# VH-VL binders against TATA-box-binding protein (tbp), part 27

Target 1, 182 residues: TATA-box-binding protein (tbp), of Cenarchaeum symbiosum (o74045)
Amino acid sequence: MLDPRTRPRVVNVVSTSDLVQRVSAKKMAAMPCCMYDEAVYGGRCGYIKTPGMQGRVTVFISGKMISVGARSVRASFGQLHEARLHLVRNGAAGDCKIRPVVRNIVATVDAGRNVPIDRISSRMPGAVYDPGSFPGMILKGLDSCSFLVFASGKMVIAGAKSPDELRRSSFDLLTRLNNAGA
Short names: E, the ipSAE of ESMFold2; O, the ipSAE of ESMFold2 at other seeds; V2, 0.75 times the mean of E and O plus 0.25 times the DockQ between their complexes.

## First folded at step 14 (VH-VL; framework fv_disitamab)

Design q6 (from y6 with heavy chain Y32H D103Y; at its last look DockQ between E and O 0.29; V2 from the best seeds 0.00; counts 0 for: pae O 13.7 > 2)
Fold by ESMFold2, look of step 14:
Structure q6 (fold): chain C 182 residues (1-182), chain A 117 residues (1-117), chain B 105 residues (1-105)
Amino acid sequence: as target 1 above (182 residues)
Amino acid sequence: EVQLVQSGAEVKKPGATVKISCKVSGYTFEDHYIHWVQQAPGKGLEWMGRVDPESGETWYNQKFKDKATITADKSTDTAYMELSSLRSEDTAVYFCARWEYYYFDYWGQGTLVTVSS
Amino acid sequence: DIQMTQSPSSVSASVGDRVTITCKASQSIDDYVAWYQQKPGKAPKLLIYYASSLQSGVPSRFSGSGSGTDFTLTISSLQPEDFATYYCQQFYRLTFGGGTKVEIK
């Protein structure tokens, strides 16, 4: 029987925030740790990656920001805060505060054993499993989550909007697999 | 109501080890870093390190890197700090504090560790 | 490391006095300063964040100002319960000022 309390490992978090002001393209072009080229990507955004970031932050001239590549919500929010500080420090944006929002959490779960997805997929409503096309079983989960389950016992959870939703979805996934005979 | 509750005062001999607990309530433990701050007698506040309770990842002030070990237990919503090879100069009050992205908005009540022969 | 130099190290004042405490950063930190009050035997308590924003439940006699390198905490009319040590703190190096002890004379 799978352990429903197996903790998911977060591998990517997408979060957003809004500076609620226009960001100076001229200043972004001159900033260290910022890639901005007016002739590339229509001049609509720049990319900030400081030494402490796991991923990077996309900054739009509208003031909207997107954090990608962080491995935790805290690190993802930290990237947005650091990008805001960097923009203000270099004069590309006025002094402001931001309110980060989680948009997507992707995590993995390792059951630590094989899962007989060949046998149990027919007992799980809405499961999609076509091993000739793709080796994993695809499931729809709680709220906005989707699951990918491999015979090895490795699993992917995507679409969570909070760490709490991720934990509940992981518990739900493993419980449903057990009930189907995993 | 957010609350950080630390374990009680400790009296230790030089060379001993102590483990201080910080149990949180009133919020989701994984959503905030927990930091540790030393206050030696008659002295100011000094940052020691922090843990991300979600991942278990830690960061330390270099001064305390070989003295402190910080951990978090998601199953009990508790952060820990272990101090090793205690010396009399480690006598201090130790605080845990919750990080709100730029500042510490909630603090534990402090744990006095006294190191004496 | 960004050094935070806090002055004075102590002040003796009467009830009703206006008290100012300053904190100077060794390089610009914009408004990324918090102020904490610590009463004897108690944990620090957040008073001011972002240099001038008053934390919920903090009396309006407390105010903060400044940006860049020079920051000030002001108590407009000192009360007996304001006996405490006050610390500034900056984000980028997680460092505190040395503290200012306010005593009622």
Scores: ipSAE 0.007, ipTM 0.493, lowest interface PAE 11.3, mean pLDDT 87
Fold by ESMFold2 at other seeds, look of step 14:
Structure q6 (fold): chain C 182 residues (1-182), chain A 117 residues (1-117), chain B 105 residues (1-105)
Amino acid sequence: as target 1 above (182 residues)
Amino acid sequence: EVQLVQSGAEVKKPGATVKISCKVSGYTFEDHYIHWVQQAPGKGLEWMGRVDPESGETWYNQKFKDKATITADKSTDTAYMELSSLRSEDTAVYFCARWEYYYFDYWGQGTLVTVSS
Amino acid sequence: DIQMTQSPSSVSASVGDRVTITCKASQSIDDYVAWYQQKPGKAPKLLIYYASSLQSGVPSRFSGSGSGTDFTLTISSLQPEDFATYYCQQFYRLTFGGGTKVEIK
C-alpha cells in the first residue's frame, strides 16, 4: 500500500507577473545580469538570472515576465520580485508593482518500489497506458492536474496552481493507485 | 484548513531554557517560511527571526540572535524556538506565523512565557 | 533599517464612525505593506496586503491605500467587533508599526 500522505517534492514552479509597461530592450542588453540577443529571439525577450536565483526570469518587451526553475512558490515569486527590482534600478522599467501568479507546479513522488502499471491501468477509469508510445501511465487528477506514473514507482504531478492543490492531487493519485491494487 | 498550533504557556526561573513548538497542518510544511514574533506585555509586535523548513536556513533579528534558536523538523511538520538564559525581560507572548512572501497570512495562537523568580 | 511610524497611538470612536490609521515608512517601500488586526489575547489577523488588497473573509468596510512612504487603513463605518489594535508591517526587514488601539466610547 502506498502512503497517500507521502509528500511530493516540488521540482519546478512556473509563475508570471506583468509590469504593465514596455521594457527597454537597449537597457536590458546593457544590464550585467541579463542575457539578451535580438538575433536569437527576434528581440522579443531577455533573461534575468542573478546569483541568488535557482532558475531564471524571462522578461518580454511587452512587460510580461515568466519565472521558471524555482523549486518552491516562495522562490518563484522571489525571482519575479528580484527581476522587477533589477529592471527598475537599471532604468529598463519604470517604478511599478507586481502581483505574481502561480501557473504551474511540477512535483515528483517516489513510491520507493515498483508499481505494476501494466496490470492496474485497466482498473483505472481514464488512464492512458501505451508502452509502445510512452513508458508511463497517464492520468487526469483533480482540477487541471495531470499524473505520470512509471513502473519504477517514480511519479510526476503537473498542473497544480497552489501547494494546497498539489497536496490534494497527490493524495488523490496515491489513493486511486491503492484502490486499483498498486 | 491551515493551522499553526503552539505549545502551552510556560513559567520559568531566570537562567532557564524554554522550547516552544509550532506544529503546522493544512499545507506542506516545506513550502513556507515560519517566522517568530515577540509581544512583550502591553507592547507591540517585534519580529525575531525565521526558518526555511526545506533547508533549515535561518535569519535572525540582531536583537535576538544570542537569545533565540529557531529550528524546523520536517518529519513532524513542526517548527521550534528555543530561548536560552531567560531573564525577566523575556516575559512575553511568542507567536509563530506563516510567511506568504510579503505578509503573515496565518498565525499560531501564541505561547506566554513568564520568567519570574 | 526601515522604521514604520504608526499614528495615532490610540483613537476613541463611536459605532458608525469613519476611522483612519496612518503608517509612514522612513524610506520608500513601494506598496508592499500589510495591515493586521489584533484583539486582546488573540493572534494578529491579516486584513490588507500589498497596501490595498483585501484578504479573503475581511469585511469590505476595511480598505487600504498608499504607496512609497505613506499608507492608510480606513474603517468606513466602525462596528462593535472592530475594537482592536491595528498594526502595519513592511516587507523589507519585516518591521511592524507601533500599533493603533481603536477603543469604542
Scores: ipSAE 0.005, ipTM 0.471, lowest interface PAE 13.7, mean pLDDT 86
ESMFold2 (binder alone), look of step 14: mean pLDDT 90; pTM 0.915

## First folded at step 15 (VH-VL)

Design r1 (framework fv_burosumab; at its last look DockQ between E and O 0.04; V2 from the best seeds 0.00; counts 0 for: pae E 10.8 > 2, placed apart)
Fold by ESMFold2 at other seeds, look of step 15:
Structure r1 (fold): chain C 182 residues (1-182), chain A 117 residues (1-117), chain B 106 residues (1-106)
Amino acid sequence: as target 1 above (182 residues)
Amino acid sequence: QVQLVQSGAEVKKPGASVKVSCKASGYTFEDYYMHWVRQAPGQGLEWMGRVDPESGETWNAQKFQGRVTMTRDTSTSTVYMELSSLRSEDTAVYYCARWEYYDFDYWGQGTMVTVSS
Amino acid sequence: AIQLTQSPSSLSASVGDRVTITCRASQGIDDYVAWYQQKPGKAPKLLIYYASSLQSGVPSRFSGSGSGTDFTLTISSLQPEDFATYYCQQFYRTLTFGPGTKVDIK
């Protein structure tokens, strides 16, 4: 029996915000901790990665920003705020406000044992398991979440938009697996 | 339940070194930076630096560069802070604290290090 | 480096009082402020992060406000367990703490 209260391990948070202004490509090209190459991506964006970031922030010329690689929502929002301040202090953007939004939380759960997905997939409505195409079983979860379950017992939860939604989805997944005979 | 448990009090003479440990439990050790903060008697909090438990990379406050070494052991979920060439002004309580990008959500109980004479 | 100041450095108050503590940064730090409570012999405890977000398990009588350079911690109705020292903390390129505000019993 799987423990439905097993805490998912967050491996990536994607969050976005909008500066609602055009960002100077020339200033980004000159900034420390910023990679901008006009020949790459048609000159549409640069990347900010300071020494304190584990991830990075993509900054589009339109003013849209995407934070990736953070392992918590708080850290993901912090990367966006740091990128905003970095742009302002180096003259690439004017005074601005942002309101970060979580777009995706990806987490893993490890059962610590094999899971017989070849046998239990038929007992789970809506499950997709075609090992010739993809080695894992695919399930729809609560709200916007999706689950991948591998025979090794490793599982992926994607699409959560908050830590609470992630926890509920993890509990739902493990409960449904137990009920199907995992 | 997240816990940070530090090693016991130390008494040292000037010029010696001290190594303080901080054992983490109740969370994935590699996912959070660990910082060290000290507090001299009757004084405020002073940031010393941090270690990334996944990579071992460190970022030390300028005041302590050349004197502080921060390390970790992933097999025991333990971080270490070693301060060398001790002086009487290094007498303080030393805390480990878990970093949640911009703030510290969990703290160790503190380790008193006394440097006398 | 960003300097933080706190005012007052100490205050005396009675149970039930509304208490306000201020933190000022030498340059703009937007919402990059956390507040901690510390009792003698104990580690600091996080109360507020991002200037106004209440940490889980912290009583709702605590609140934070401010942005830019000026920040306030408010205790709406002081309780006996709230007599402590309060620190603000910021992060931009370096990490610094304010000097603390001691809240004593009248």
Scores: ipSAE 0.007, ipTM 0.570, lowest interface PAE 9.8, mean pLDDT 88
Fold by ESMFold2, look of step 15:
Structure r1 (fold): chain C 182 residues (1-182), chain A 117 residues (1-117), chain B 106 residues (1-106)
Amino acid sequence: as target 1 above (182 residues)
Amino acid sequence: QVQLVQSGAEVKKPGASVKVSCKASGYTFEDYYMHWVRQAPGQGLEWMGRVDPESGETWNAQKFQGRVTMTRDTSTSTVYMELSSLRSEDTAVYYCARWEYYDFDYWGQGTMVTVSS
Amino acid sequence: AIQLTQSPSSLSASVGDRVTITCRASQGIDDYVAWYQQKPGKAPKLLIYYASSLQSGVPSRFSGSGSGTDFTLTISSLQPEDFATYYCQQFYRTLTFGPGTKVDIK
């Protein structure tokens, strides 16, 4: 039996914020820790990665920002705040406030054993399992979450908007797998 | 409609402190930085610093480091600027102004602070 | 630190005149320039932001232009209410105002 209280491990958080202002392309091109190439996406964005970031921040000329690659919500929001500060200090953007929003949390759960997804998928409403197309079983979960379950016992939870939603979704997934005969 | 209403005129002696208030209405107080700008009689505008009404974090002009304290009270939607160790050259009208990314879209009516012996 | 200068420091003009005021930055600041009008005893009023965008409620006789280091405020036909002092303002690491241009009646 799978333990429904197995803690998911967060592997990626996507968060966004808006500077609500234009960002200077010329200043971004000159900034340390910033990659900007006018030939990429028509020059509409640059990328900030400081040595302390787990991931990176995409900064659009429009002022929109996307943080990816952080392994916690706190780190993801920290990347956005650090990107804002870096832009302001280098004159690419004016002094401003941001209000980061979580868009997606991706986490893994490891059952520690094989899971017979070929057998149990027929017992789970809404499950999609087509091994010729994709080796994992796909499930819809609570709220905005989706699940991937592999025969190895590796599982992916995606689409959570908060740590609490992630924990509830993990519990739901493991409970449903147990009920289907995992 | 956005309004910034400042406290009344002050007369102070050299070496004293002054605390000027700015009450905001007509918008979400925490969403915009509030800046302070002063103007000595017959002179131009001089930026002093700003406060984040949400967090209380400040950024002050180097000229005023150690002399200016900017605070806020979210329950009354009010920001404060306190200038210490006053000198006669601090005689000025002090304005609060709402920051709209690179510019100031709304200003308080101004508070005259006179420093005289 | 970026220094702003304004030219002229003062001018005299008649109602109906075309008035041009310039603001020069000591180094490039792109188009992040604002223009303010200030009448005696009153707070400044925003006229132009981002060098050329007209603030809501400002008459269309006001216009702004420029980029980089040189910026211009133009009043196409001066009106009696336009006699005031005009300031440019920029933001780059610090926030600074120009010294002002006083527009007086002839």
Scores: ipSAE 0.007, ipTM 0.518, lowest interface PAE 10.8, mean pLDDT 88
ESMFold2 (binder alone), look of step 15: mean pLDDT 91; pTM 0.914

Design r2 (framework fv_burosumab; at its last look DockQ between E and O 0.04; V2 from the best seeds 0.00; counts 0 for: pae O 10.7 > 2, placed apart)
Fold by ESMFold2, look of step 15:
Structure r2 (fold): chain C 182 residues (1-182), chain A 117 residues (1-117), chain B 106 residues (1-106)
Amino acid sequence: as target 1 above (182 residues)
Amino acid sequence: QVQLVQSGAEVKKPGASVKVSCKASGYTFEDYYMHWVRQAPGQGLEWMGRVDPESGETWNAQKFQGRVTMTRDTSTSTVYMELSSLRSEDTAVYYCARWEYYDFDYWGQGTMVTVSS
Amino acid sequence: AIQLTQSPSSLSASVGDRVTITCRASQGIDDYVAWYQQKPGKAPKLLIYYASSLQSGVPSRFSGSGSGTDFTLTISSLQPEDFATYYCQQFYSRLTFGPGTKVDIK
């Protein structure tokens, strides 16, 4: 049997925040660690990646920011705070406070063995498995989560809005797989 | 459970080098930056720098640039800190610590390095 | 470089006392502050991160507050195991630690 308490490995966290002010495109174009090109995406945003970031932060002229590529909620929020500091330090935005919000957590689970998804998919309500179109079995969780399960025993959980939701969804997934004969 | 286990105490002469190891277990080694912090006897904590276990990139405190080398071995989940041209003021306990962006959530047990004649 | 100071540098207190330790930064650092407890011969232990967030497994008698330049660690009812040295740490610009506050048995 699969261990339902296997901890999922977070591979990407998406979080957002708002500077509640316009950001200077001219200053973004001139500042270090920032990729801004007026010809790209209508000049609507730039991308900040400092040496301390695992991923990057997209900064919109409107003041909205999106953090991607961090492997924890703490690191994802940290990227947004560092982007704010970088913008303020370089005069692209005025001093401000932000409140980061988690939008999506993507994690993996590895069963360490094969999972017979071709046999199990018919026993799982709502499962979608069409190997001619996609090699994995697709499941919905009871929250905003979606699951991908591959015959190799590798699994992807996406759509969680918190670490607690991710843990509950992982437990639910592995329990349902066990009950279906994994 | 997360553990950071450091190499044993060392006694060195002035001018020598020391290399301290820190073996990580209980988590995915490549996912977290590893920092080094030292503490001289009766003194506070002093940040030395960090290494990204995934890429090997380092970011060191200016005080130690040119004297410190931080490396890692992903196959053994081990980080190393080498401090060269040792002086008596380098006598300290050296800690490795796992970084969660704002703070250090797990620390090694510390490695005492004594520099004396 | 951002300098951190702590006040008091040392204090004596009895079990059951409310203890307040302050950390002051030489410039604004938002809420990029962590607090650590260190007992003799042991590695530091994280108590508070992001100025006010309690680390998992830390007793609820510990709390953190503050933003900008002034930060406070509070122990609402001091216990025998709380006699230690407490450090603040900032990540606003590189990493620095405060000089520590020693809490002794009275």
Scores: ipSAE 0.007, ipTM 0.533, lowest interface PAE 9.9, mean pLDDT 88
Fold by ESMFold2 at other seeds, look of step 15:
Structure r2 (fold): chain C 182 residues (1-182), chain A 117 residues (1-117), chain B 106 residues (1-106)
Amino acid sequence: as target 1 above (182 residues)
Amino acid sequence: QVQLVQSGAEVKKPGASVKVSCKASGYTFEDYYMHWVRQAPGQGLEWMGRVDPESGETWNAQKFQGRVTMTRDTSTSTVYMELSSLRSEDTAVYYCARWEYYDFDYWGQGTMVTVSS
Amino acid sequence: AIQLTQSPSSLSASVGDRVTITCRASQGIDDYVAWYQQKPGKAPKLLIYYASSLQSGVPSRFSGSGSGTDFTLTISSLQPEDFATYYCQQFYSRLTFGPGTKVDIK
């Protein structure tokens, strides 16, 4: 039996915010801790990575920003706020206010043992398991969540929009696996 | 429909203070910075500063540091600008204006403040 | 601090004329410029933002151009209701207004 209360380990949080203004490509190209690459998305974005960031922030000339690679919501929002400050301080954007939004949380769960996905996949409605194409079993979870379950017992939960949704989805996944004979 | 309605005209003596109010409606008050801009008779526009209605933080033009206080009351969706130690060159129309990330998209009707002995 | 100048300080023109007003910044400000129209006794009205983007509800005879330090507002065919003072405004660093250009209809 799997413990449905096993805490998922967050490995990536994607969050976004909008400066609601154009951002200067010229200023981004000249800023410290910023890489502007004309070949990426037709030159429409740059990347900010300061020493304190776990991941990085993509800044589009349109003013949209995407934070990736942080391992908590707090860190992900912190990256967006730091990017805003960095842009304003270096003159690439005007004074503004942002309201970050979580778009995706990816987390892992480790059962600590093998899971017989070849046996249980037929017992789980909607499960997709084709080992010739992909070694893991694919499940749809609560709301926008998706699950990947590997025979090794490693599992991935993606698509959660909050830590609470992630916890509920993890509980749901492990409960459904138990009911199918994991 | 967004509206910014300001308090009425004021007549003050040199050395006094004035407090002008700006009541916002038709949008989420805390989502936008509110700025104050003044215009002396026959003169151009002069930016004074802004307040963040959510946090109460301000950023004021250097000319007005120490003389201007900008505050807000989120329960009434109202921003205030208080200018102290008034002098005759402070005679102006004072406008509140909503910052739409690029520009000022909505303006109050203006409040005439006259400073005379 | 960033200083804006406008030229001319005033002008007179006939209905139907093409009118141009310039705004010059003391340093590069990219396209962080807005233009406002103000009629006597009224609050300013936004015309152009980001140097060249036309605000909703503003007639298409108004246009803006420029980047860096030099910007223009153009009225392609002046109309009687365009009698006003026009201001540029920068938001690159600490908001500043230009001194204004008064447009009188002959």
Scores: ipSAE 0.007, ipTM 0.488, lowest interface PAE 10.7, mean pLDDT 88
ESMFold2 (binder alone), look of step 15: mean pLDDT 92; pTM 0.910

Design r3 (from q3 with light chain D31E; framework fv_disitamab; at its last fold request DockQ between E and O 0.93; V2 from the best seeds 0.69)
Fold by ESMFold2 at other seeds, look of step 16:
Parts: sequence; C-alpha cells; structure tokens
Structure r3 (fold): chain C 182 residues (1-182), chain A 117 residues (1-117), chain B 105 residues (1-105)
Amino acid sequence: as target 1 above (182 residues)
Amino acid sequence: EVQLVQSGAEVKKPGATVKISCKVSGYTFEDYYIHWVQQAPGKGLEWMGRVDPESGETWYNQKFKDKATITADKSTDTAYMELSSLRSEDTAVYFCARWEYYDFDYWGQGTLVTVSS
Amino acid sequence: DIQMTQSPSSVSASVGDRVTITCKASQGIDEYVAWYQQKPGKAPKLLIYYASSLQSGVPSRFSGSGSGTDFTLTISSLQPEDFATYYCQQFYRLTFGGGTKVEIK
C-alpha cells in the first residue's frame, strides 16, 4: 500500500501582493537586479531577481506583484518582501506595507513504484483517464486541489492555498488510490 | 538531522587550485540554495556566492567572481566550491550554509585553506 | 548599499550580567535581521531570525528586538557558554555586521 503520510515535495508557490501605489517605470529601468523592457507588454511590468530568489517577482506599474518559482511559502512571501524593499531602496515606490497571499501551491509525490491507473481509474468516481489525450489520470481533490497521477507512480498536486491544505490533500489522494487497489 | 559536512583542511602553494566539498543530509538537496562564506583569520564573515542545486544556476559576489567556481551535484547531494590561482590572502576558513530565505539556518563545519610558500 | 554597523566591537562581562549588542542598518530593512553566535573554531549558529524570533533550541535568555534600522540582541543573564562573537545579518544583499566579541571579565 501507498503511505498516505508521504510528505509532498513543493516545487512551485505562486503568491501575490499589492503595493497600493503606482511604480516608477523609469526607476525600474535604472535599478539593479531588475529586467525592464518598455517594448515588452507595453512596458507594464518589470521582473526582479536577486541572489536569494529561487524564482522571480513580476512588478506591474499598477503596484501589483506576483511571486513565482519559490519552493516554499516562506520563500514565496520572502520574494515579495524583498522586491518591495528593493523598489523602495531604489526610489521606484514609496514605503508601504504588503500582505502576501498564496494563490497556488504545486507539489509532487512519488510512489516509488508503478501505479496501475489503467486498472483503477474506472473504480474511482470522477476520475478522468484518456491516455490518447493525456497520459495521466486526473482527479479532483479537497477544496481547490487537483491531482494528476501517472503510471510511473509520479503524482502532481496543484491548487492548494496552504501547506496544511496540501498535506490533507496528499493524504486524501493516497488513501483514495489505496482504496481503489493501487 | 539536517547536516552539512565539508571536506578537510587544505594546505596549498600560491597558484594552486583547491576544491572544497559540502555534502548535505537530512533534507531534499534540490529545495534550498547553498551559499559560501569566507572568514579570513581574525576577521568577520563575507558572502561569496551561491548555487541553486536544482538548476545549477549560480550567483557570485563581484569580489569573488574571478576566484570562485560554485557547483552542485544532485546525484551525491554535494555542493562544491573551487578556488583558483590561490594567493596568500585567500587563506581563510570557508563555510557552506543553507539559505532559508531570510537567514542561514544550517552551516557546514568550515574548511581551512592555508596558502603559503 | 545597506551597511550593518555593530556596536560595541567587544564587551567584557561577568557571568550573570545583562549584555546588549546593537546593529544599525544604513537604510530601513523592516524586521529582516538575523543574529548568529560563533565560538572560536566553530561555524556560526543561528540564534534569532525576523529580528525577534528564537530559533529552535536557543535558550530564552537570548532575545532580539528592533525594526527599521535599529536592532538589539540581549542576553539577559550571561552564562559561561555565551562567551563568543555575535554577528547580525540582513537578508537584503546578504551582508553581515562586523561582529561583537563577548569576553569574560
């Protein structure tokens, strides 16, 4: 049987925040660790990447920010806070508070063996498996989560909004697979 | 449970190369950046650079960009730093450390590199 | 860029003393300061993160405070094992303070 307490490995966290002010394009174009190209997307955003960031932060002229590519919520929020400080330090924005929000956590689980998704998909209510269209079995999970399960035993959990939700969804997925004869 | 274990002390002549290893255990190597920090004798701590073990991408402090080469090997859960064209002022203890975004929560024990003729 | 200035550079103190170490950033960095303890011949050890949060396993006699530019590490009752050098560190630009050596008087 699969171990339902297997800890999922977070591979991407998307989080957002808002500076609630416009950001100076001129200052972004001049500051270090920032890629800004007026010809791209009409000049509506820049991209901040520093030595500490696993991913990057997209900063819109409107003041909205999106953090992508971090491998934990702590790092994802850290990217937003660092981007805010970087903008303020370089005069592109005035000092302000931000309240980061998790939008999506993507994680993987590896069974360490093959999973007979061709045999068990018919035993799982709501499962979608059409290997001619997509090689994995698609399941809906708890709350906002979705699952992808591959015959290799690799699995993807997406849509979680917190580490606790991710862990509960992982437990749910593995339990349902066991009950279906995985 | 989390450990960073570095290779042993090295004594080198000027002009030589040294490669320091940092083997990690107790966590998924690919999930955290590994940074390198220099401490010259009797001096403070100075950041040198880092590697993303997942992608192999690096970033260097400009002071060290022509001195250090940082790499990671996912198959052995080991980060490396190579110092080239060693000079006496490169004599220092070199630490690897795990980046927990705001701080360094786990450190290797340090590797003393001594450069003398 | 942002500099971290520690004061004092050294402190001579007795067991049981209250010791206060300060760290000043040249520009605001919110609460994103860490404090480390380093004993001779050893690696630095994380004590405090987010200016005031204790790392797991750190004795409660250690405390941190501050926000913006001014940060303080306090040892409420100095113990023999606390004689060491202490460093502050800011996450922005990965820089350390110069260190404060706490010596037995």
Scores: ipSAE 0.639, ipTM 0.858, lowest interface PAE 1.6, mean pLDDT 91
Fold by ESMFold2, look of step 16:
Formats: sequence, C-alpha cells, structure tokens
Structure r3 (fold): chain C 182 residues (1-182), chain A 117 residues (1-117), chain B 105 residues (1-105)
Amino acid sequence: as target 1 above (182 residues)
Amino acid sequence: EVQLVQSGAEVKKPGATVKISCKVSGYTFEDYYIHWVQQAPGKGLEWMGRVDPESGETWYNQKFKDKATITADKSTDTAYMELSSLRSEDTAVYFCARWEYYDFDYWGQGTLVTVSS
Amino acid sequence: DIQMTQSPSSVSASVGDRVTITCKASQGIDEYVAWYQQKPGKAPKLLIYYASSLQSGVPSRFSGSGSGTDFTLTISSLQPEDFATYYCQQFYRLTFGGGTKVEIK
C-alpha cells in the first residue's frame, strides 16, 4: 500500500503581485538582470532573473508581476520581493509594498513502483484513462487540484493554491489509489 | 539531519588547480541552490557564485568568474568548485552553503586551501 | 550595490553582559536580513532570519530587530559559548557585513 503521508515534491510555483503603478520601460531596458526589448511582446513586459532566483519574474508595464519557476512558495514570494527591490533600486518603479498571491503549485509524488492504472481506473469513479490519447490516468482532486497518475508510479498534482492544500490533496490521491487496489 | 560535508584541506603551489567537493545529505539535492563563499585569513565572508543542481546552471560573482568553476553531480549529490591558476591571495577557507532564499541555512565545514611556494 | 556596515567591529564583554550589534544597509532592504554566528575554525551558523525570526535550535537569549536600513542583534546575557564573530547578511546581491568579533574582556 501507498503511504498517504508521502511528501509531494514541489516542482513549480506560480505567484503574482501588483506594484499598483506603471513601470518605466526605459529603466528596465537599462538595468542589469533584466531582459527588456520594446520589439518583443509589444514592449509590454520585461523579465528579471537574479543569482538567487530559481525561476524568473515577468514585470508588466502596468505594474503586474508574475513569478514562475520557483520550487517553493517561500522562493516564489522571494522572487517577487526581490524583483520589487530591483525595480525600485534601479529607478524603474517607486518604492512600494506588495502582497504576493499563490496561483498554482505543481508537485510530483513517486510511488517507487508501478501502479496498475489500467486495472484500477475502472474502480475509481470520475477517473479518465484513455491510453490511446494520453498515457496517464486523470483524476479530479480537492478544490482546484488535478491528479495525473502514470503506470510507472509517477504522479503529478497541479492546481493547489497553498502548501496545506497540496498536502491534503496528496493524502487524498494516495488514499483513493489504495482504496482502488493500488 | 541536513548535512554538507566538504573535502579536506589542500596545500598547493602557485599556478596549481584545486577541486573542492561538497557532498549533501538529508534533503533532495536538486531542490536547493549550492553557493560558495570565500573567507580569507582573518577576514569576512565573500560570496563567490552558485549552481542550480537541477540544471547545472551557474552564476558567478564577477570577481571570481576567471578563478572558480562550480559544478554539480546529481548522481552523487555533490557540488564542486575548482580553483585555477592559484595565487597566494587565494589562500582562504572555502565554504559551500545551501540557499533557502533570503539566507543560508546550512553550511559545509569549510575547506582550507593554502597556496605557498 | 547595497553596502552592509556592521558596528562595532569588536566588543570586549564579560559573561552575563548584554551585547548589541548593529548592521546598517546603505539602502532599504525591508526585513530581509540574516544573522550568523561563526566560531574560530568553524562554519557560520544561521541565528536569525527575516530580521527577527529565531532559527530552530538557537537559544532565546539571541534576538533580532529592525526594518528598512537599521538592524540589531542582541545577546541578552552573554554565555561562554557566545564568544564568536557575528555577521549580518542581506539577500539582495548576496552581501555580508564586515563582522563583529565578541571577545572575552
């Protein structure tokens, strides 16, 4: 049987924040650790990546920011706070506070063995398994979460809005698989 | 039980090369950046660079970009830093440290590299 | 770049003394300061993160405060094992303060 308390491994966190002000395109084009080209995407955004960032931050001229590629909520929020400081210290934005919001957490769980999804999918109400179209079994989870379960025993949880929601969804997934005979 | 264990002290002549290892345990190696920090004798701490163990991507402090080469080996959970063209000014203790965004929460024990004729 | 200035560079103190170490950033860095303790021949050890949050396993006699540009590490009652060098660090551009050595008086 699978251990329902198996710790999911976070592979991507998307978070957003708003500077609530416009950002200077001219300053972004001139500052280090920032890729901005007026010819790209109509000049609507720049991209910040610093040595500490696991991913990067997209900064829109409107002041909206998107953090992607971080492997934890702490790092995802850290990327937004660092981007804010970078913009302010380089004169691209006025000093401000931001309130980051998690939009999506993607994590993996590895059963460490094969999972007989071809046999158990018929025992799981709502499961979608059509190997001619997609090699994994698709399940709806708690709230906005979705699960992908592959015959190899690798699993993906997507759509969590918090670490607690991710943990509960992981527990739910593994419990449902056990009940179906995994 | 997070641990970073570094290779032992080295004594080198000017012009030589040294490769320092940093083996990690107690966590998933690929999930955290490994940074390297120099401490010259009697001096403070200076950041040198880092590696993403997942991708192998590196970033260097410009001061050290022609001195240090940082790598990671996912199969052995080990980060490395190679110092080339050693000079007496490179005599220092070198630390690896785990980046927990904002701060370094775990450090290796340090590796003394002594460069003398 | 943001400069981190520690003061004093050294402190002579006795067991039981209250010790205060200051770190100043050249520009505001909100609360994103960490404090480290380093004993001779040893690696730095994280004491405080987010300016005031105590790292797990660190004695409660250590405390941190500050926001913006001015940050303080306080040892409320110095113990024999607290004689060490203390460093502040800010996350932007990964810079450390110059250190403060706490010595036996």
Scores: ipSAE 0.663, ipTM 0.863, lowest interface PAE 1.5, mean pLDDT 91
ESMFold2, look of step 15: ipSAE 0.607; ipTM 0.846
ESMFold2 (binder alone), look of step 15: mean pLDDT 91; pTM 0.909
ESMFold2 at other seeds, look of step 15: ipSAE 0.456; ipTM 0.804
ESMFold2 (binder alone), look of step 16: mean pLDDT 91; pTM 0.915
ESMFold2, look of step 17: ipSAE 0.634; ipTM 0.856
ESMFold2 (binder alone), look of step 17: mean pLDDT 91; pTM 0.915
ESMFold2 at other seeds, look of step 17: ipSAE 0.613; ipTM 0.846
ESMFold2, look of step 18: ipSAE 0.641; ipTM 0.857
ESMFold2 (binder alone), look of step 18: mean pLDDT 91; pTM 0.918
ESMFold2 at other seeds, look of step 18: ipSAE 0.627; ipTM 0.853
ESMFold2, look of step 19: ipSAE 0.636; ipTM 0.855
ESMFold2 (binder alone), look of step 19: mean pLDDT 91; pTM 0.917
ESMFold2 at other seeds, look of step 19: ipSAE 0.526; ipTM 0.829
ESMFold2, fold request of step 21: ipSAE 0.600, 0.556, 0.571; ipTM 0.841, 0.828, 0.831
ESMFold2 (binder alone), fold request of step 21: mean pLDDT 91, 91, 90; pTM 0.913, 0.914, 0.912
ESMFold2 at other seeds, fold request of step 21: ipSAE 0.499, 0.502, 0.605; ipTM 0.819, 0.818, 0.845

